# VH-VL binders against Netrin-A (NetA): the designs that were tried, part 37

Target 1, 267 residues: Netrin-A (NetA), of Drosophila melanogaster (Fruit fly) (q24567r46to312)
Amino acid sequence: EPRACIPDFVNAAYDAPVVASSTCGSSGAQRYCEYQDHERSCHTCDMTDPLRSFPARSLTDLNNSNNVTCWRSEPVTGSGDNVTLTLSLGKKFELTYVILQLCPHAPRPDSMVIYKSTDHGLSWQPFQFFSSQCRRLFGRPARQSTGRHNEHEARCSDVTRPLVSRIAFSTLEGRPSSRDLDSSPVLQDWVTATDIRVVFHRLQRPDPQALLSLEAGGATDLASGKYSVPLANGPAGNNIEANLGGDVATSGSGLHYAISDFSVGGR
Short names: E, the ipSAE of ESMFold2; O, the ipSAE of OpenDDE; V2, 0.75 times the mean of E and O plus 0.25 times the DockQ between their complexes.

## First folded at step 16 (VH-VL; framework fv_iluzanebart)

Design M6 (from Z6 with heavy chain I50M; at its last fold request DockQ between E and O 0.65; V2 from the best seeds 0.80)
Fold by OpenDDE, fold request of step 18:
Structure M6 (fold): chain C 267 residues (1-267), chain A 121 residues (1-121), chain B 107 residues (1-107)
Amino acid sequence: as target 1 above (267 residues)
Amino acid sequence: EVQLVQSGAEVKKPGESLKISCKGSGYRFTTYWIGWVRQMPGKGLEWMGMIYPGDSETRYSPSFQGQVTISADKSISTAYLQWSSLKASDTAMYFCARLDTYSWGQGFDYWGQGTLVTVSS
Amino acid sequence: EIVMTQSPATLSVSPGERATLSCRASQSVSSNLAWFQQKPGQAPRLLIYGASTRATGIPARFSGSGSGTEFTLTISSLQPEDFAVYYCQQYSSYPRTFGQGTKVDIK
């Protein structure tokens, strides 16, 4: 009997190219700040200095716990510009998980969307939503029940509950047909991707993060303005616009997105 | 610096085969679509097709399907456009271009300098 | 295929004046539209993608607008280097198609 070589689950993201829409120090020296124990520590990033650079390649390099490398976005100015990370896998994978490891002491994202492409970036569809305000921002309920009729749809979850150092998305978890993926073309299609795009919409406030509170009630939007979220039809699809009345992150806050590892399980 | 460098001008006779090349540099060649665009003398631009060098997925315009072959050699970061049998009507400038899919839009952001193909008896 | 129609065929404009170029699609292309500039003897240059987003290094005087079937490229103040042929291109469906071009020449 041909032993179905269950292809070893590999990190499909290892050494894969990542393109970031924003990188700290790309426009010259910039100030970024970290938050630890209610203390702010600010540093300077500069892409011309290897010791002060935080390139996107750091996301898919070899992970070393003793030498954590980070990608850092430019400081967010509240301009409403979404920061994006696009990972190209180079071929089709059946994805089992997507994980973003947050940099230590960095601000945490409150709202983000993972998109996938099955055609090398020609079209995009939502893969997973994350937000403390799923319904408000994305028009989706948090923790929606998944049945066979909707197991190919993106869900929304709250990344602030519990407070975690990594954002993990299991592509098959809670999906009824996951038990027999090989017999479920719809679910196979759902988990198949050539590219992954992460869109960061807003950060959590640093203070609630320091409190290690499981209560979502303290996270306020640091960005003000209108947020446009593209839906399933790709770049030209329907957008959900949300008016968020949040505090404008001042250029002096040094708030930014920071990810140390972008991992993708697949076969 | 991102560059696409195309092969030199070609002068051919009808019925001859031809393969022109487009070499990419300054970026990861395997993760960007490469398109081919025809421009007949004094005419506009025509999309012929495109290839993803990473897995050689190829898309053709119906007008060029079966008329040309688009291929790539990722080992040398080169895309190709080839004819098995040229016609006089194939006389044109041919451009290769990189498609940027890392934004929400799509755009051919870098272009080769073009390859002039002249087919005459 | 989606047919892209540009108008006018030729636009004569004086330096410093505003130039407005139109592109119409036979079917909706949403915002999946790009604009290119081509000078004689040169390869095309990307100006706009997503109907309204300027490509990197493109001067602010270039702007794109529109959605669905009607699109506009605007040059707010025409510079001497802007005299060229401009093409719109849809990438909503296959095959990808270009407009026939608008030549912007000096008045």
Scores: ipSAE 0.914, ipTM 0.964, lowest interface PAE 0.5, mean pLDDT 89
Fold by ESMFold2, fold request of step 18:
Structure M6 (fold): chain C 267 residues (1-267), chain A 121 residues (1-121), chain B 107 residues (1-107)
Amino acid sequence: as target 1 above (267 residues)
Amino acid sequence: EVQLVQSGAEVKKPGESLKISCKGSGYRFTTYWIGWVRQMPGKGLEWMGMIYPGDSETRYSPSFQGQVTISADKSISTAYLQWSSLKASDTAMYFCARLDTYSWGQGFDYWGQGTLVTVSS
Amino acid sequence: EIVMTQSPATLSVSPGERATLSCRASQSVSSNLAWFQQKPGQAPRLLIYGASTRATGIPARFSGSGSGTEFTLTISSLQPEDFAVYYCQQYSSYPRTFGQGTKVDIK
């Protein structure tokens, strides 16, 4: 069947401006840490030094596998310091996906929300929820069934399953009218946006062994955080006690959000 | 760094047309709403309307709908406020301001210096 | 349209004292309220948005509170540069509307 000419789908985020609420090193040199293979390494960010800067423009620029560019937030506390990324598309697009690529060795988010605006940021509605605790934090089941009566509603997914470095949202997956989108005004409105806002609420708990390495490797002031983790073996070394199950303070750990690519498919 | 620079003061007669300008610099002009605010002599602030320069979407206060035209030329980072026929009651100070929507709140965070418009016979 | 009413119209205060300014909305605006300061011959300056969040570069002596229909701007220790007119603005619904202003004068 012949169809009227429609615009091709593109990465609508390419070269689009992104505003971050927090960027590592924006107020002077800061410490951030990465965790890999039960090991911890910490570094310095400083926005006045191009070799140690991690600006929001890295999210939508061209990069390659040999020279990945990253945006990094300031280190976060565990008590609900929200970090936001706001992408302005400049006009209305019909969106098919939103993808965030984590930086190498980046701490992994646990709870976050994607919002959209259709009025250039004046108002926002939820687009997708992600959490290991969808029902507790967002009042939604993690595997919500979608029928024609609720295909225009945000769902919640457990981002900790599977363990991958990409966080992806397909706007039309599992929505019955998507097979005949041209005949569904409701779903056409659902996919339409002028702006995307990602709100990071919480990081996944750090590896207990990596936290013990931090405490064993130097003096730390745990009194400044809201959480504490007792050393399981004390001065003996880096062992993780099998019965340790308490919360871990994130403010002294150098944990932060780090994203290398913010991609949005649209027309 | 962020600046909004408005065109100079105007002295006009009733019935004349007028177009005043607001040029933004130091930020990405196309992704922030630009609002216009009137202040009549000795009076408070009145929101007139605003424009999103990226696609020229406009919003008007009902009190100003049909009375003025708000426009923008994104190629030169400039917003405009225009009257087709001035009245003496249009005598006022006119400010442009940038709306920050990138937080969860909204605020006019940068303002132009104002353009004084005087309309008298 | 939501009418914003500020009180008092004029507040006379000595330097170093606390000033408390009120703003009432004709219907709920949730926390969608901003405060501005304007000195004679100058453009307004944003102080507070979201009812209680200070804008960048605003001193800690300025604080905002309230939600729904009743809002307060507090200046905890007035400085000589704080004598000005203060406006609230709601942005909960179209059109955005300002209050009529409260002038803070030297006693």
Scores: ipSAE 0.799, ipTM 0.908, lowest interface PAE 0.7, mean pLDDT 83
ESMFold2, look of step 16: ipSAE 0.775; ipTM 0.894
ESMFold2 (binder alone), look of step 16: mean pLDDT 92; pTM 0.938
OpenDDE, look of step 16: ipSAE 0.899; ipTM 0.957
ESMFold2, look of step 17: ipSAE 0.797; ipTM 0.911
ESMFold2 (binder alone), look of step 17: mean pLDDT 92; pTM 0.939
OpenDDE, look of step 17: ipSAE 0.895; ipTM 0.953
ESMFold2, fold request of step 18: ipSAE 0.791, 0.791; ipTM 0.901, 0.906
ESMFold2 (binder alone), fold request of step 18: mean pLDDT 91, 92, 92; pTM 0.928, 0.924, 0.930
OpenDDE, fold request of step 18: ipSAE 0.910, 0.909; ipTM 0.963, 0.963

## First folded at step 17 (VH-VL; framework fv_iluzanebart)

Design G1 (from M6 with heavy chain S56D; at its last look DockQ between E and O 0.75; V2 from the best seeds 0.80)
Fold by ESMFold2, look of step 17:
Structure G1 (fold): chain C 267 residues (1-267), chain A 121 residues (1-121), chain B 107 residues (1-107)
Amino acid sequence: as target 1 above (267 residues)
Amino acid sequence: EVQLVQSGAEVKKPGESLKISCKGSGYRFTTYWIGWVRQMPGKGLEWMGMIYPGDDETRYSPSFQGQVTISADKSISTAYLQWSSLKASDTAMYFCARLDTYSWGQGFDYWGQGTLVTVSS
Amino acid sequence: EIVMTQSPATLSVSPGERATLSCRASQSVSSNLAWFQQKPGQAPRLLIYGASTRATGIPARFSGSGSGTEFTLTISSLQPEDFAVYYCQQYSSYPRTFGQGTKVDIK
């Protein structure tokens, strides 16, 4: 029998509250940098100036090619907590996708996790992992094959190449019971969420020639594992850095996270 | 700024009904749990329960299940604690508090000023 | 439900001294533990959540430690405004439960 009348999916994140753990310019004017091709371009953010303000509400506002709004984190530091975005949907939704759109010319994430909650933020479970180093960072194989026995588990997407400007997670892709969702309580629970949390771990390394212009503090950021760096004698994008710990000098690299849209397809 | 403002002190007789209020402002009321905490005279703190105003999901401590009703009116950003029949043992200070779940941990980060309820014959 | 036991019941200390307050859970609560301060006639104030994370605006002299069943709040140099009652609360299992409190008095 055909499915009952089910409402069309909508962007459940539109105008929903979002809280960022870090926002550029929140404690006064700060410097951030973008890396394009072989050049570095630095600018100022300041939450007291609307023209230089990049607040979290930009993530769920309307955007178009003529009026792109952007959230920017503070510049990445080697010893700081991971940057997070937490989105409250206000009620339970059955989700089909989670999409993050990068701001134009934004530095690109390399490693991140999407979590979900079904109890209005009281508890969280992994929903999707992204990394060029899935096994090393998250203990998960890249592009894991899904059978019926593990179709309700978070997977990791291998990103040994730069991500495109749009980071997308399809909640049901490659899950065998998705073709008969009404008969799968397991997948119905899997797609249900009240909140989404994105945790950014590492940025993708900028163009090597652009790194030649790094100033004091930039080498500390790379050593602390805030960037993916090539192994000296290994494959590109596979690297391991130890956390150096403690207080570190302010980074001169100006790299940060910048997202223009946080979209969630749900009903 | 975030603020929780509670209704004023109450003096009641056993058997009377009562509804006290907690109005939130300076934040989006519908996406934070609001909890209620009792403090009996000279005693410590007791968690009574909490409500998520966005969809009215409610959780009660077993000690208070069936003894009180927790509700909210999101159109006026107000949470309520309600008794249908007060007892002398309900004499206490009652606080509302906002639960922050946007950090990894959880904490009641903003509190109302408290409502003193006195129930005596 | 999880019983939270605080010790000592009363702690007398001089300003500038270090105070150590203990909180024990009847079962493991992992790191799901918060600390609150309450002065007479006032609402409680959140100090620490997640066992060790200071809430916004809390001075560095307050620190929390522990996991599982044993937790400690340390005030490294007591100020006059720190004389109050301190409560721990677990949020690992419902119902959420508070300890009975530790009163920190001026010596």
Scores: ipSAE 0.740, ipTM 0.881, lowest interface PAE 1.0, mean pLDDT 83
Fold by OpenDDE, look of step 17:
Structure G1 (fold): chain C 267 residues (1-267), chain A 121 residues (1-121), chain B 107 residues (1-107)
Amino acid sequence: as target 1 above (267 residues)
Amino acid sequence: EVQLVQSGAEVKKPGESLKISCKGSGYRFTTYWIGWVRQMPGKGLEWMGMIYPGDDETRYSPSFQGQVTISADKSISTAYLQWSSLKASDTAMYFCARLDTYSWGQGFDYWGQGTLVTVSS
Amino acid sequence: EIVMTQSPATLSVSPGERATLSCRASQSVSSNLAWFQQKPGQAPRLLIYGASTRATGIPARFSGSGSGTEFTLTISSLQPEDFAVYYCQQYSSYPRTFGQGTKVDIK
């Protein structure tokens, strides 16, 4: 019996191309601010300056703990489009995990969706939802029981564990057929992808107490921004108008996404 | 800068074979679909098919299936459109175009300049 | 295949005036619609994708709207450089299909 050489698991994302919808300093020098220990530190990003650039290639470069490279989005303005990272694997992989490592002092995404493509970006399907408010934002329970009948569906998980600088998605965790993947065409299809897309929807609000001390300049009325996430190729799910209640204080002014590593385990 | 440069105009006779080329530059050639579009003289655009150079996955229009072959050489960032036997009806402008799948749309965002193919007896 | 029908075949508009082009799909294509501009002797240029999103470098005077089967390209104030043939294209199903085009001429 030809022993199917189980290919070794590799980081399929290593040196793979990543396209970011937003990159700090892409349109010229831009100010971004970080929040650490209740102190605001502001810097300038500029893609034309290698020392001040945060390109998307940093996501899939060789990780060096002594020299952490980061991608940074533009500062998120309340009315802004969702920030997207698209990783092209170049070929079909059976994926085991997707991991995003946050940059030091980067705010944690509150809500994000991982999509996968099996046809090199021609179509996309939800792969995993993350939110502190799974039901409210995505219409999905945070803890869905997974059976054989739905083991090929995306789940929603709460990412609000404050201490974790990593967002990890295990593609097989909690799926009944995971123990015998080779015998489950459905699960094989589920884990198979050519591309991964991460869509960031919302940042965790910094502790309101920390923001109150910062004389926030003029509260631009962020209340009116209808964030319709056009789920392009997803089923016509309910446009959940996230009525972000107008609590004035979280002017997303200066918050941005920053990721140091995008890793994908696969064979 | 992203560019697609196509091979020059071709004048052929019926029954001859032809292979035209489209060379991409300024981007990762292997991670974007390349499409071919025919435009007959004074007519509209016709989608012929596309190829993903990374793994050579190819999709054809039924109208062009078996009539042409789309291929790519990723080593030189070049896509090809070929005929085994040309017909007079193959006289047209042929465009290659890059398909942007990194947005939520699928737009042909960059185009070659076109290759005019004339097939006459 | 999905048939794309554009109207009118020819649209005569004066410079500075609004131009409205229609594209109809034989079946729903959701928002999977692109608009292209083609000038004589040139390759097509992407104007709009996703029915309403302007491509990079496209002037704000171009706008796309619609969903399902009915789509519109609007040029709010026609410029001299906008006289061209415009094509809609669906990318909801295979084969991908273009409309027959609308020629925008100077009045």
Scores: ipSAE 0.898, ipTM 0.956, lowest interface PAE 0.5, mean pLDDT 88
ESMFold2 (binder alone), look of step 17: mean pLDDT 92; pTM 0.935

Design G2 (from G1 with light chain S30K N32K; at its last look DockQ between E and O 0.79; V2 from the best seeds 0.80)
Fold by ESMFold2, look of step 17:
Structure G2 (fold): chain C 267 residues (1-267), chain A 121 residues (1-121), chain B 107 residues (1-107)
Amino acid sequence: as target 1 above (267 residues)
Amino acid sequence: EVQLVQSGAEVKKPGESLKISCKGSGYRFTTYWIGWVRQMPGKGLEWMGMIYPGDDETRYSPSFQGQVTISADKSISTAYLQWSSLKASDTAMYFCARLDTYSWGQGFDYWGQGTLVTVSS
Amino acid sequence: EIVMTQSPATLSVSPGERATLSCRASQSVKSKLAWFQQKPGQAPRLLIYGASTRATGIPARFSGSGSGTEFTLTISSLQPEDFAVYYCQQYSSYPRTFGQGTKVDIK
């Protein structure tokens, strides 16, 4: 009775192209800020200066602990579109994981969605939701059980645990037919992708003491925090404004997304 | 700087074969669809099909299915449009264009200069 | 196949005036519609995608609107360089299809 061997999974994202909708310093020198130990420290990014540039290419390059390379978005505001990262794998892969590694001392995302495409970016479907407010923002429970009838559904996970320096999605965890993937066309289709798109909606609130220092610095321009939640695959929907206290991001705060590695386990 | 450079004009007789090219530069060729568009003399634009050079996935308009072959050689960043037997009705301008799937809007954002194919009796 | 119908076939407009071009789809394409400009002897140029989003480098006088089956391209205050043929294209359904074009000519 012959049985087929399957190849080991590899990092399908290594040296693959990633396109960001926003990169710090792309329109000239900009200010960005990091929040650590109840303190704010601000720096300058400029895409024309290699020493101060944080391009999307850094997401899939070879990193090491002594020379971490980062992509950084422009500072976020309540008046702008959501920030996206789009990774093209070049062909169909069966995926086991998607991992985003945060840059050192980076502000942490609070709400985001991973989408996948099986047609080289022509159409997209939700793959995983992350939020501290899964039900309110995405209409999904944070601890949703998965039975055989909904194994192909995107779930929502709470990412408020500050000990995590990376955001990880296991494509098969908690899905009953994963024990016998060869016999599940539904899960085989579920794990198949040609592209991954990450949409960042909201950052976690900065340290309250550091935020007070920023506000005491004389900033009078307040941008309302808002984000867009798509209703279906395709263009983003309207921005949703929420409680400004917990969700506010302003250009004066220097808050931005900063990711050092975008990894995808695939076959 | 993104560029698509097409092969030069062709004058052919009915029944001859032809392969025209579109070379992409200034971007990663393998992760963008390349489409082909026909424009007959004095007429509008017709989408013929497209190819994803990364894995050679190809899509054809039903009007052109079986009439033409779309292919790519990713090692030299070049897409091709090919006829096995030209007809006089194939006389047209042929454009290649890059599809931007990295935005939600999916526009053909860069175009080749066009290749004029003339098939005369 | 979704048929895209443009009207008028030819639009005569004086420089400085507003031009309004229509594009109708035979069934809903949602917002998956693009507009292109083509001058004689040149390749088409992308103006608008997603029905209303202006492509990079396109002047603000070009705007798109509509959803579903009815779409409009508006050129406020026509400039001499805007006299050309304009095409709409839907990408909601296979195959992608263009309208037959609207020629914008000097009056």
Scores: ipSAE 0.739, ipTM 0.878, lowest interface PAE 1.1, mean pLDDT 83
Fold by OpenDDE, look of step 17:
Structure G2 (fold): chain C 267 residues (1-267), chain A 121 residues (1-121), chain B 107 residues (1-107)
Amino acid sequence: as target 1 above (267 residues)
Amino acid sequence: EVQLVQSGAEVKKPGESLKISCKGSGYRFTTYWIGWVRQMPGKGLEWMGMIYPGDDETRYSPSFQGQVTISADKSISTAYLQWSSLKASDTAMYFCARLDTYSWGQGFDYWGQGTLVTVSS
Amino acid sequence: EIVMTQSPATLSVSPGERATLSCRASQSVKSKLAWFQQKPGQAPRLLIYGASTRATGIPARFSGSGSGTEFTLTISSLQPEDFAVYYCQQYSSYPRTFGQGTKVDIK
């Protein structure tokens, strides 16, 4: 039987188009703030200024450690829609991993979902869930045992693992048929995709102590911000109202998503 | 700016072949579906089919399957609708439209200006 | 195929009044419904997708509602430029299908 030449694994995301639902400065100059070592640093983003722009193309450009380029979302407001990144691969790939590299000093997402499409964005299915509260947010247990009967299902993982600036999803990890992918149509279908969509639902709450040390005016109760995360096409997850502290979000200086690299391993 | 520009009006006889075009600009042509919609004179809209120019995946309405061919040339960001043999009943306005799949919806967000095809003896 | 039925066929409304257009699907399309506006001699324009989400640049006076088999397009205060034919479209199944259209004309 002609051993199908296993094509070399490539970063299928390199130079691939990414569409972001939110980009800092897309509607005009916008203020955003970063938090480093208990200090707040605020800057202005503007898509019309290349030096102050954070376009989605930065996600799939050539990575240069000496010149890190970032995509940056608009500051997340309590009533805001989920921020979405959609990567189009242009063709079907068998995916081995999906990695998001956070920008320096970027807050880590607490909850996010990776979706895949096999039909160029006409339909989407969950590919991986990430949350500190898998059961609460997505109705899925953390660390679900995977057998042959469910190896084609999305899992939920805790993203709060140590301060790693990377979010990594291995598509084959812990799946029984991964050792013989060519003999498993189910697993082959599972890893096959034309498009990837990342949906950010929630940011990690900054340490309240760190926020208190910032002499910013009266700590209005961060508890009052009702973030309804409508999961549009995900499982009917309960709209978890994340009480993100209202004051940080209202001042336009709120938390935002920032990603420097979106990489996808595939063949 | 995203634009779809269609070829000009066509006057044909029954039995003739025809290929009309839709050129996309201002976006990555290969990563959006292009649909074709027929509108007969004084009638409503009819979905004919669509193509993904990136890999030429094509979907047809059963009513138009085998009646027309949808194709694309990604090198020039152009989609095509063609007939091998026109009928008088093919007289209509034909629109191309871009399908936005990057939202959670599937809306034809940008449209060509339309191509009027008249088939008469 | 899913048959989309719009009502009324013609809706006569005065400027400044509310217009309510109905679209029914022969089977559930969930929220996979779009609304289009078409003026004479022009291409259709996307108004609403996902049953209730306004397309970019669409005025706030346009709103969509409904799910399953019953959908409504509402124009809260009809403007002179809103006199047109409106189509609903389902994109839940293939083939994609349009309603027959509702003509909104001036009373």
Scores: ipSAE 0.881, ipTM 0.944, lowest interface PAE 0.5, mean pLDDT 88
ESMFold2 (binder alone), look of step 17: mean pLDDT 91; pTM 0.929

